VH-VL binders against Peptide methionine sulfoxide reductase B3, chloroplastic (MSRB3). Designs and how they scored, part 15

Target 1, 158 residues: Peptide methionine sulfoxide reductase B3, chloroplastic (MSRB3), of Oryza sativa subsp. japonica (Rice) (q6auk5)
Amino acid sequence: RGTAGRRRLQVVVAMSSSAPPPPPGSVQKSEEEWEAILSPEQFRILRLKGTEYPGTGEYDKLFAEGVYECAGCGTPLYKSSTKFNSGCGWPAFYEGFPGAIARTPDPDGRRIEITCAACGGHLGHVFKGEGFNTPTDERHCVNSISLKFIPASEDSKL
Short names: E, the ipSAE of ESMFold2; O, the ipSAE of OpenDDE; V2, 0.75 times the mean of E and O plus 0.25 times the DockQ between their complexes.

## First folded at step 6 (VH-VL; framework fv_bexmarilimab)

Design c2 (from a3 with heavy chain Y106W; at its last look DockQ between E and O 0.70; V2 from the best seeds 0.00; counts 0 for: pae E 7.8 > 2)
Fold by ESMFold2, look of step 6:
Structure c2 (fold): chain C 158 residues (1-158), chain A 121 residues (1-121), chain B 108 residues (1-108)
Amino acid sequence: as target 1 above (158 residues)
Amino acid sequence: QVTLKESGPTLVKPTQTLTLTCSFSGFSLSTSGVAIGWIRQPPGKALEWLAHIYWDDDKRYNPALKSRLTISKDTSKNQVVLTMTNMDPVDTATYYCAHSLEWMDWYFDYWGQGTLVTVSS
Amino acid sequence: EIVLTQSPGTLSLSPGERATLSCTASQSVSSEYLHWYQQKPGKAPKLLIYGASDLQSGVPSRFSGSGSGTDYTLTISSLQPEDFATYYCQQYYSSPYTFGQGTKLEIK
């Protein structure tokens, strides 16, 4: 069931992830439109670039199999297999789906903001070269409220 | 338990060089994302940021004071040193060192108690 | 340089009242880099709010922050005796990292 579950997850995720990523900026709404559809906390973080308190996010300690989507526009952003325990109190990923994550350096050049490429929703920051034992040695430090977790199927019939 | 403490002279004459040491415990400057900053406050006046030193030895200085400031670290001693040249009575202030984290938006979460440095002849 | 202007300079209130403290930036600041500190005489500043609106651990819920762009607000919903202090906003968005000049909150 492990192998079958991973194969089924891979088929679902692979079919979804084999589609071209949405073009950058393809989801555009006014801030008023965003405020109408987002919860107050989602709006604060995704649109006003807020930061949740460390260790409080729904997904900080979640390692279930599945896909993390943008809470604003639904674009797939991260596979659960790229999530790792960084010890920093936020969900951490070492890699996003190709083309899903946009990067913008902060004015001081030390931090790099990451956003959903499709809608511009604020995710957090990416840090490089910290010495984590992961394929990229990058840490996408992401607010849980910016994400919606889609669990892998429980169906064992297939 | 994170602690920081400033040490150095409390009285300095004009034109002399001030050297302050920040001694800390409960964290290491070898830890990714860690930084130590120096901030001063003249009596009864606002706080002024002076300099940062980061775990990867990157350094940032207040541009208005950059020609007078040098910051360095000794990770084996858990110390950071600030040197400020050509002191003037206007530099009389309480000098603080403070901890910050890169991944937490660089706010100063732990401060030393501060040391008052008086510059007078 | 981003100048942070706090108003009022001094705010005289009684315990139990609501305090509203303003911080205005000379140019837009991304809110995750706007922080608030409390300072009592003879003591180091203490972090209250980071990222404009997020409470530091151990800070009472009567404190709240809001704002974006150039205009930020610290609110204390029901003043306690220990809240009478000087409050500073601070930006870490662009070097030099600056503090506001402070708002002194004092007993009426």
Scores: ipSAE 0.028, ipTM 0.639, lowest interface PAE 7.8, mean pLDDT 85
Fold by OpenDDE, look of step 6:
Structure c2 (fold): chain C 158 residues (1-158), chain A 121 residues (1-121), chain B 108 residues (1-108)
Amino acid sequence: as target 1 above (158 residues)
Amino acid sequence: QVTLKESGPTLVKPTQTLTLTCSFSGFSLSTSGVAIGWIRQPPGKALEWLAHIYWDDDKRYNPALKSRLTISKDTSKNQVVLTMTNMDPVDTATYYCAHSLEWMDWYFDYWGQGTLVTVSS
Amino acid sequence: EIVLTQSPGTLSLSPGERATLSCTASQSVSSEYLHWYQQKPGKAPKLLIYGASDLQSGVPSRFSGSGSGTDYTLTISSLQPEDFATYYCQQYYSSPYTFGQGTKLEIK
């Protein structure tokens, strides 16, 4: 009577070691260096803190699966799963990757600017307590120009 | 279409209180991020910000005029009211209400036509 | 308070010419909080440029804004008859939210 040894297929859930987010300030360039590598629109938004007109951004109405990176330095900022339709005219996310988003209150305390923690690139503003049915009830209002969308099919190669 | 319209007395006596109403349409002050501000402009002079009220009932006043100003809203009527006490001839100006949205870098994107208020005995 | 000083006070130019208007802040203002308005006689101000360089919807491309820190500029590349008006810069950086004294652009 041969004891068929049940090979426990240890499904090694390869915990894809998500590379730790780059440390804050890890990407440093002069404004001249940024201007040389960014498009004029990217430079205007990321470095001069411009704002795109509502409803015009490439990613405003995009809800495909993937990751949104900083258009400046390539740092991952947002998962598509955190994106929601806020109706504001800009891409909206309820949270970023841990440590990826820096917050700076404005002088009058009404808004909080959000920037890429790695390169300091301007993303937009975060708003709280607006009553959205999201896990955080925060709305990261982000300029599309500040982002680069990476489809999920491409993320599997990282 | 966003519209704002100022209404109230066009003539006020010195020491009296001015009450102006901003009636608006095309948006709601219950909408997150929406604010209404008051700006005045004396004849031939520059613009001066007076006060703001936000959707969440937060209020901001020009520090120089704070003691004289009160701003309030009636969201159900789509109205914002500004009161200014102890009016003086120096307060003669065109008074504007304007729409602002915090999502768009705090500027006044829509204005009423303004109402000229003259303070005279 | 942040004082915005505009120069020149009056600018006299002809249609087709380039106009350059200056706005200087008494302290540094982030560009996202610096705006430009156009006002014609007897009319309310109209938002022209927001965030120092962003054109409001419907504003002709001949208008442009630039600057950072304390120094900002509004440029009209080729003046049209309808462009003759008073222009105001405004900051929403800190209370009180102040305007410049204005530059009157008049026809020569």
Scores: ipSAE 0.380, ipTM 0.783, lowest interface PAE 1.5, mean pLDDT 92
ESMFold2 (binder alone), look of step 6: mean pLDDT 91; pTM 0.916

Design c3 (from a3 with heavy chain H99R, light chain Y97W; at its last look DockQ between E and O 0.71; V2 from the best seeds 0.00; counts 0 for: pae E 5.5 > 2)
Fold by OpenDDE, look of step 6:
Structure c3 (fold): chain C 158 residues (1-158), chain A 121 residues (1-121), chain B 108 residues (1-108)
Amino acid sequence: as target 1 above (158 residues)
Amino acid sequence: QVTLKESGPTLVKPTQTLTLTCSFSGFSLSTSGVAIGWIRQPPGKALEWLAHIYWDDDKRYNPALKSRLTISKDTSKNQVVLTMTNMDPVDTATYYCARSLEWMDYYFDYWGQGTLVTVSS
Amino acid sequence: EIVLTQSPGTLSLSPGERATLSCTASQSVSSEYLHWYQQKPGKAPKLLIYGASDLQSGVPSRFSGSGSGTDYTLTISSLQPEDFATYYCQQYYSSPWTFGQGTKLEIK
């Protein structure tokens, strides 16, 4: 009676060690350096804190699978799975990658500015408690110009 | 289409209370980020912000006039009401209500046509 | 409060000329909180520029805004007859929200 040794296939779940997010402030450039590498529109939004007109952003109505990176420094900011339709006219996310988003309260005491933690690039604002049916009930309202979408097919190479 | 319209008395006596109503359409004050502000403009003079009310019923007042101002909303009627006590001839102005949005840097994108309020005995 | 000072008080120009309007803040204002309005006689103000440099929808491209910190500028590259009006800058950086005293652009 041959004891067939059940080879426990240890499914080594290769925890894809997602590279830790770059440390805050890891990307430092002068404004002149940024202006030299960014488009005028990117510079206006990321560095001069401009606001994209609602409904005009490239990623406002995009819900494809992938990752949104900072258009300035390339740091991953948001997963497509966190994107939701808020109806506001800008890309909306309910959370960013851990440590990727810096928060600074506005002087008005109502809004919180969100920036790329790596390069300080302006993304938009985060709003809380608006009643959206998301895990966090936060809305990261982000300018499309501040983002670069990387489709999932390309993200698997990172 | 977004519209706002101010209504109320056009003549007020000194020391009386002014009550103005802003009626709006094309949007709701129940929508997050929406706010209604009141701005006045004396004849031939600059604009002065008076008060703001937000979708969540938070209220902001011009500190110089806070003691005289009350702002409220009736979301079901799409109305915002401003009251101003102890009116004086110096308060003679065109009064505007206007919409602002929190996610749009709080500029006033839509205005009522304004209503001229004269304070006179 | 943040005081916005506009200059000049009155600007007299002819159609086709370039207009440059200044708005100076008593303290630094983030550009996203600085806006420009146009007002014609007997009408409500109309939003022209938001966030110092962003053109409101429907505003002609001859209008432009620039600046940072305490100094902001509205420029009209080539004046049209319909551009003669009063222009106001406004800030929402801190309470109270304030407007400049206005620049009247009149026909020379």
Scores: ipSAE 0.465, ipTM 0.804, lowest interface PAE 1.3, mean pLDDT 92
Fold by ESMFold2, look of step 6:
Structure c3 (fold): chain C 158 residues (1-158), chain A 121 residues (1-121), chain B 108 residues (1-108)
Amino acid sequence: as target 1 above (158 residues)
Amino acid sequence: QVTLKESGPTLVKPTQTLTLTCSFSGFSLSTSGVAIGWIRQPPGKALEWLAHIYWDDDKRYNPALKSRLTISKDTSKNQVVLTMTNMDPVDTATYYCARSLEWMDYYFDYWGQGTLVTVSS
Amino acid sequence: EIVLTQSPGTLSLSPGERATLSCTASQSVSSEYLHWYQQKPGKAPKLLIYGASDLQSGVPSRFSGSGSGTDYTLTISSLQPEDFATYYCQQYYSSPWTFGQGTKLEIK
C-alpha cells in the first residue's frame, strides 16, 4: 500500500514481467530423466505430446491471480491476466512471457504447436485471427497438465 | 445432435461423374477449425481418405485421386459436395463424410451412415 | 506419404482373452495425431482412441493404447463379444491422411 509499497510492487512486477526466460534448450534432460520426475500424465502430455480431454483440466475454469509455469521445468509461461474464456474446454491465453513460448508449424500446414522454449515441453497449439476481443487475437490453447499455477498470494491459491 | 448424411446416386455407369452431397446439422462449417472429410471403403477393403474442406475454404485431396476430385461447400445450406470424374468399377465403394476439428487433433469424431455407390454397366 | 501397416491382418481369439494389435508407421508420427477406430460390419467407423493413448468418451476401460514414433499398439484386456470387429489406425500428422489396412478381430 503507500508509495514504498508501490515501488516494491512495481519492481517485483517489473522483474517478473520483464525477466528473460531461460535460453531456448537451457533445460536438457534425457527422456528417461523426464520420466523419472514427471507423473505419468505429465510425461504423456509434455514429452509424448498428448492432449487432455476437453473440460477436464484443473485450470480450465481457474481465473485466480498468479503465474502459470511449465510443469516440467518451472519456467514462467503465462500471466493470469492473459487468460480468457474461449469456451473450447482448455485453458486459453492470448500471450506468454517474452521468449518463453516456442512455435513450430505442424506438418499439416494448419496448426502451430507451442512448447516451453526452455525444455521443449509440449503445451498445445496457438490459433490466430479467430476474432476474440483480446490484445493479440491469439489463443494459446494449453493443456492444464503442462502447467503449474503459482498464486500471487496465499489467498489466491487454487 | 451432430449428424451427417450422404446423398447422391447409388448406381453410376463407367466414365460418368459422381456427385455426392454431405448434409450436416448440429454445427456450422463457418466455425473456425471445422472441417469435413470424405472417405471411401470398397466392399471388404480398407478405408481410403479422399478429400477435406476446411472452414476457411482450404481444400486437400488424396494425391492419387486429385485429378478426379473436386470438393466445395455451401455454408448457408450446411452442405459439402464431392465430385469424382471418370468413374470406373474399381471405384465401387461405400462413401462416407465425416467431421474433424482442428482443436481436437483432426480425428474424425462424427461420421455419416455412408452411401454405397456401385459403378457398373 | 506415411504408410501405416497393421499386424496381424486377422486375429482369431476367444472372449475373455487379451488382444494386442500393432500399427507401424513408415516414418515417425507425433503420437497426438495417431488415432484408432473400430468398425463393425455395415456400420461407419467409430473413434476409440485418440492421440495414441486417450480413450474417447464412452469407450470401456478394457481398451488401451500406447506407443510413439513409428510403433503403436491397441490392447483389449479381456475381450467381450461386442469387441469382435475390424480395427484401423489412422494418422493426421502428414498429408495425405492415411489409414492402416485394418486388423480383423474374429471369434476363434
Scores: ipSAE 0.129, ipTM 0.666, lowest interface PAE 5.5, mean pLDDT 85
ESMFold2 (binder alone), look of step 6: mean pLDDT 92; pTM 0.918

Design c4 (from a3 with light chain D54S Y92W; at its last look DockQ between E and O 0.60; V2 from the best seeds 0.00; counts 0 for: pae E 4.6 > 2)
Fold by ESMFold2, look of step 6:
Structure c4 (fold): chain C 158 residues (1-158), chain A 121 residues (1-121), chain B 108 residues (1-108)
Amino acid sequence: as target 1 above (158 residues)
Amino acid sequence: QVTLKESGPTLVKPTQTLTLTCSFSGFSLSTSGVAIGWIRQPPGKALEWLAHIYWDDDKRYNPALKSRLTISKDTSKNQVVLTMTNMDPVDTATYYCAHSLEWMDYYFDYWGQGTLVTVSS
Amino acid sequence: EIVLTQSPGTLSLSPGERATLSCTASQSVSSEYLHWYQQKPGKAPKLLIYGASSLQSGVPSRFSGSGSGTDYTLTISSLQPEDFATYYCQQWYSSPYTFGQGTKLEIK
């Protein structure tokens, strides 16, 4: 359908923005290359699957209009319109861009890891069926360190 | 203020069934992600995980002890109950209950003080 | 079952020295599931390090953790009298969720 506004996308079938996210697995680097590019904390979380302490992340309480991209490879992952307050101490999203988020069950099937599909960077976990009043009733529980927020320029201070 | 406390018999005879209760406050077991685990420690020995129960009533047991263990919860009473059948002197240990959150990688952040259970005639 | 082998079994050191405690897993463990606890006699274990390297709130900065795969290390940079205790690593990667046998850190 023929509108492409950021806020407009909530009411239509999810569509790619101006550029679709990179294909799964399209960003591959060696561990040494990632260490050279990432800060120590980014490396710990994105590559070693660390978890930031709850309530400490830069984006935990951020609700400005824009896009969250992978801090490792720059792939767009979440629209700000899908962010909600879960009360859990991490940024929470109910939906990512189509094809941008990969899911892998943990060995015992309790948690489902979410990663950037393009580079494999660890984002956190997704939880289903918790009863949130959102379109998907899913909570993508994401480390702020795994994300970089890009503000919408039209959302400048008026 | 999160607290947990174990209660139950401190002396049990061989072959009897042990029932332990974990009473807790400062959180609800109906809260998404919350779980309670049971861990034991024989005197002077390493810790051994026994069982875990989640907010959604999923239950996990140490496979070596699974036939002897039952875990259950009563969310309205803020209690978790562990039952262990056919007790033997080798089961003499301090038994702990502990809180964990599944989205924080399941580490045990709050522990009860523990209760020593002695199995002897 | 993933066996966690801690080395050494007993470590005798003096206050002010650096302690290095090893935890080796029988197969690879994803680092976010590797945790360290301190236990003093008669008390419950206390979480020190979660996810191999993250310090729990209230734990002094002289404690640090590192490692990935099968090899993990707990380091205490300058031992204080209250640090003489038993230390356990623990994994939540695969059931049964296991603890190491412990390293007793004792005063020399």
Scores: ipSAE 0.283, ipTM 0.723, lowest interface PAE 4.6, mean pLDDT 87
Fold by OpenDDE, look of step 7:
Structure c4 (fold): chain C 158 residues (1-158), chain A 121 residues (1-121), chain B 108 residues (1-108)
Amino acid sequence: as target 1 above (158 residues)
Amino acid sequence: QVTLKESGPTLVKPTQTLTLTCSFSGFSLSTSGVAIGWIRQPPGKALEWLAHIYWDDDKRYNPALKSRLTISKDTSKNQVVLTMTNMDPVDTATYYCAHSLEWMDYYFDYWGQGTLVTVSS
Amino acid sequence: EIVLTQSPGTLSLSPGERATLSCTASQSVSSEYLHWYQQKPGKAPKLLIYGASSLQSGVPSRFSGSGSGTDYTLTISSLQPEDFATYYCQQWYSSPYTFGQGTKLEIK
C-alpha cells in the first residue's frame, strides 16, 4: 500500500515588491532636458499642460491588467484595478498609488489638477462626487500620453 | 447637434430688470461636467463674461456685477435663466449663452446666436 | 482680475500671407486655460483653439496656437478670405473669466 506523498505545491506568491514610489520632487530636470527626451506631444502635455483630444488616447479603452507609469519619469501612478469606464473620453482612475499623485486646486476651487509627484508632469484633473460606483467616487481624468502602460506579465520581471 | 438660443425682451427701460432665457438642445444639464455661461458684448466692443451655472447647481458670477445677477436652471425644460437688475444704457449689448464642459479644459465650445438688448428711456 | 492684452489692434494682410496674433496676460496663466475665438460681423464667437494649442474639431490646420506663462500666439499660416474676422483670446484660469480686447484681421 504505497503512501502517495502529497507534494504541497507551495504557490510562492511572488510578492512583487513594488518599489516604494520615489519621493515627491525626486526627479528634477530642466525644461530643455525634458524636451530632449520627450516626444513633442509628450512635452506638450506633460510639461506645457496640454490636453489630448477626447477619445483619441491609447489607453482610453484599455482595461488590461498592469500598472500605469508616468511617461516622463517612469514612476508608477495607477493600478489597472483602479481604472474604470467613465465615458469622458480619457482614461479614468478612482485612486493612484499612495503619494504618487500631487494635487493642486485651481484658483476658484472648482477643479483640481493632478501631476506626477516625482517629476511634476501634468496628468490631468481629479473630480469628486460625480456618483460613480467606485470605492472613492473620485475620477482621475488622465491624458493617455502622460502614461505608459506596463502589462502585469512584465511587472513580475521587475 | 448642440444648439442654444437666447430669448427675452430686446428693449428695457433704465432701472428695470432684464430676464433672459437660454433654451438648449443636444445635451443635458444633468450630465456631469456640463455648464452654461452668459457672455455679453456691447456694440463694437469686447466680450464680457457674466455668469455660469453648472450641472450640480453651482453658480459663478462676475464679481463686478454679482449684486445685479441671478442665474438659475430648469433641467427638465433645458433652460437657463439670467436676471440682471437695475439696467442702465451702458448695459446695452448682445447677450449670448454658451455651452462649456468641466473636464480637462474650460472653454465655450457652442454659442447661441445672441440677442441684442437695448436699454433706453 | 487677469487682463489679456491683444496685439496688434488691427492687422491688415492679403490672402495667402501669414498672420501672427499676440495675447499677453497680466499674470501667468497655465496653457490649458487659454483659448482663442473667431468672430465674424453679426455672428457669435466660434471656438478655434483650446488649451493654447489644441485645434477645435473642424478648424483648418492652417490655424495654430502656441505659448506659455504670459505670452500666447495665434498663427494663421496662409490666410484665406474667410479668415478675415476679429479674434479674441480668453482665460479660464481665474474669475472673472476675461477676454482680450480682440485683434481685427482685415483685408489689405
Scores: ipSAE 0.708, ipTM 0.858, lowest interface PAE 0.7, mean pLDDT 93
ESMFold2 (binder alone), look of step 6: mean pLDDT 92; pTM 0.932
OpenDDE, look of step 6: ipSAE 0.703; ipTM 0.859
ESMFold2, look of step 7: ipSAE 0.267; ipTM 0.728
ESMFold2 (binder alone), look of step 7: mean pLDDT 92; pTM 0.933

## First folded at step 7 (VH-VL; framework fv_bexmarilimab)

Design d1 (from c4 with light chain G51D; at its last look DockQ between E and O 0.56; V2 from the best seeds 0.00; counts 0 for: pae E 4.7 > 2)
Fold by ESMFold2, look of step 7:
Structure d1 (fold): chain C 158 residues (1-158), chain A 121 residues (1-121), chain B 108 residues (1-108)
Amino acid sequence: as target 1 above (158 residues)
Amino acid sequence: QVTLKESGPTLVKPTQTLTLTCSFSGFSLSTSGVAIGWIRQPPGKALEWLAHIYWDDDKRYNPALKSRLTISKDTSKNQVVLTMTNMDPVDTATYYCAHSLEWMDYYFDYWGQGTLVTVSS
Amino acid sequence: EIVLTQSPGTLSLSPGERATLSCTASQSVSSEYLHWYQQKPGKAPKLLIYDASSLQSGVPSRFSGSGSGTDYTLTISSLQPEDFATYYCQQWYSSPYTFGQGTKLEIK
């Protein structure tokens, strides 16, 4: 009943492109809390593991320099230099920042889900061995809605 | 434009082997993530998944029917073939082939029109 | 095996009414693998809802889906005469990949 609730401590995880990602599981919110801060489509994809319709995502054809962060918690996930054109209708990356991406095999034994390690937000799936001309032989197939792009001009002063 | 069409015999005797062909256009089975499934529906009854074949030639079968089913593809003809042995009158159903994408959580987004197969003496 | 039980078996409603169709799974299903189809007599099934709640392209906005875990719902907010059909839920979470037995929606 006091006024202390209006001024409660806000713990914010802030990341730059040069900082290590937050520890796995370090961002925990109830699903009600997530629903209050995410758009309906962000919630559907990040928390309910949905998939955006191909070719519709904001970042599908974006190749500007910068960093892609988790749209839920702000954790840096992908550097723009790892983005490539897969032709599949979703943003594709061949590598995430160390420790930023968690992997969980799907029950069918075919797909491997990728999530933000910090908050568990669903990103999409990773595929291997497809023969793209990239360093890792991997394609992180990521929903645009799971990401927030931070242009290099915004962080060029770091 | 994606299309699928089932073909094969419409009347089969008990104990015979049924062979159905799914002919398709508008996509390639060599495309990563593409898969073709077979589903049947006995008259007035629910849909039953039978088998699935993926672009990389991985195959999955309904465990209750696995001993009777074989699925294969012919990439040069844009065809998928389902073979079901030892047919019985209870196998009378409309048989569908359907397209799915691994990237889109496997729902069946395109279906053939179906072919009714009657099993009787 | 995950059994999907749909209720009611038959739903009789008038145009303009709200229809609520239930699908209950025998064990928890990740919602991204729960899909809904509409089937009209003599036709192949047509996808309506994927990932439990996402509307397929070309499907009218009066259709919606919700649910998680074992309980899923398809809702038609204002029933139109063309919505007469049988509706199936389907899961791709665990083999064998199963369909519900269907709910027949009758327009009166």
Scores: ipSAE 0.263, ipTM 0.722, lowest interface PAE 4.7, mean pLDDT 87
Fold by OpenDDE, look of step 7:
Structure d1 (fold): chain C 158 residues (1-158), chain A 121 residues (1-121), chain B 108 residues (1-108)
Amino acid sequence: as target 1 above (158 residues)
Amino acid sequence: QVTLKESGPTLVKPTQTLTLTCSFSGFSLSTSGVAIGWIRQPPGKALEWLAHIYWDDDKRYNPALKSRLTISKDTSKNQVVLTMTNMDPVDTATYYCAHSLEWMDYYFDYWGQGTLVTVSS
Amino acid sequence: EIVLTQSPGTLSLSPGERATLSCTASQSVSSEYLHWYQQKPGKAPKLLIYDASSLQSGVPSRFSGSGSGTDYTLTISSLQPEDFATYYCQQWYSSPYTFGQGTKLEIK
């Protein structure tokens, strides 16, 4: 009667030690310094608060597993699991990493600008109460140019 | 293709009420983010924003003219109506309706041809 | 209200020349709220530049916008005959959404 040794599959839950988001304002550069390291389009969007044309963004239709970082400073901003198809023409997320997204209401209260909390880079705008079937019913409408996508296979190496 | 067209009287007497209609096609005012604004331009002068109406029926008015302006929409007819009371010769202008989209930006991307309204006794 | 002051009032240039138009705001306006329109005689304004520096679809690359804070500029690198018109800046930062008084670009 052979005692079949139950190999306990230790599911090493790789606790992805999500490095705490850098503190707000932790990345400070002059506009000249930003212009030297960013592409003209990145500079236009992140630093001059421009907007990419709807439907043209690299990440508008991307739904692969990974993390979206600030294209300016590299700070993690969004998980792919929070991305959803809103149909607006830009990447849409229902929440960012805790503390990663700064919010500034516009003067007339119609929109709220969202920026990278670490570097102040312009991301887009957040809208609320639109009736999306998401946990928050918020839509972070983000310029693709403001983001860098890191596939999950690469994040596990950090 | 987005199109807008202003219609209404071209001649109004002082103290009377002006009613203008903006008829549009190529979009719906039921669509989230869509808005229609009215802008006027006296002959040879600059542009002046008057009022705005959004898909959610929120309304904005020029504070200087708010007491005289009313904006409304009929989504089923693709129409926006502007009323302006107590018209004066100084209100003589070309009146435009224009489309805007509230996503990342606010701007007037499509305009009607405009209608000249003359206020005269 | 935010007052937008454009300069010069009239600019007389020849085809092929560079045009520089200024728009100064009475208070700081974020670039995403500043726009430029072109208007030809007897026609409605046309959106030219949005967000201070973004070209509207179909606008030739000879047009460019720049600036921040209170000072904004529209540039036409090499004037074409069809560019002679009146140009308006406009802000959507706060109500009322004001326009500049316009710069008339005329042929010399």
Scores: ipSAE 0.395, ipTM 0.791, lowest interface PAE 1.4, mean pLDDT 92
ESMFold2 (binder alone), look of step 7: mean pLDDT 91; pTM 0.927

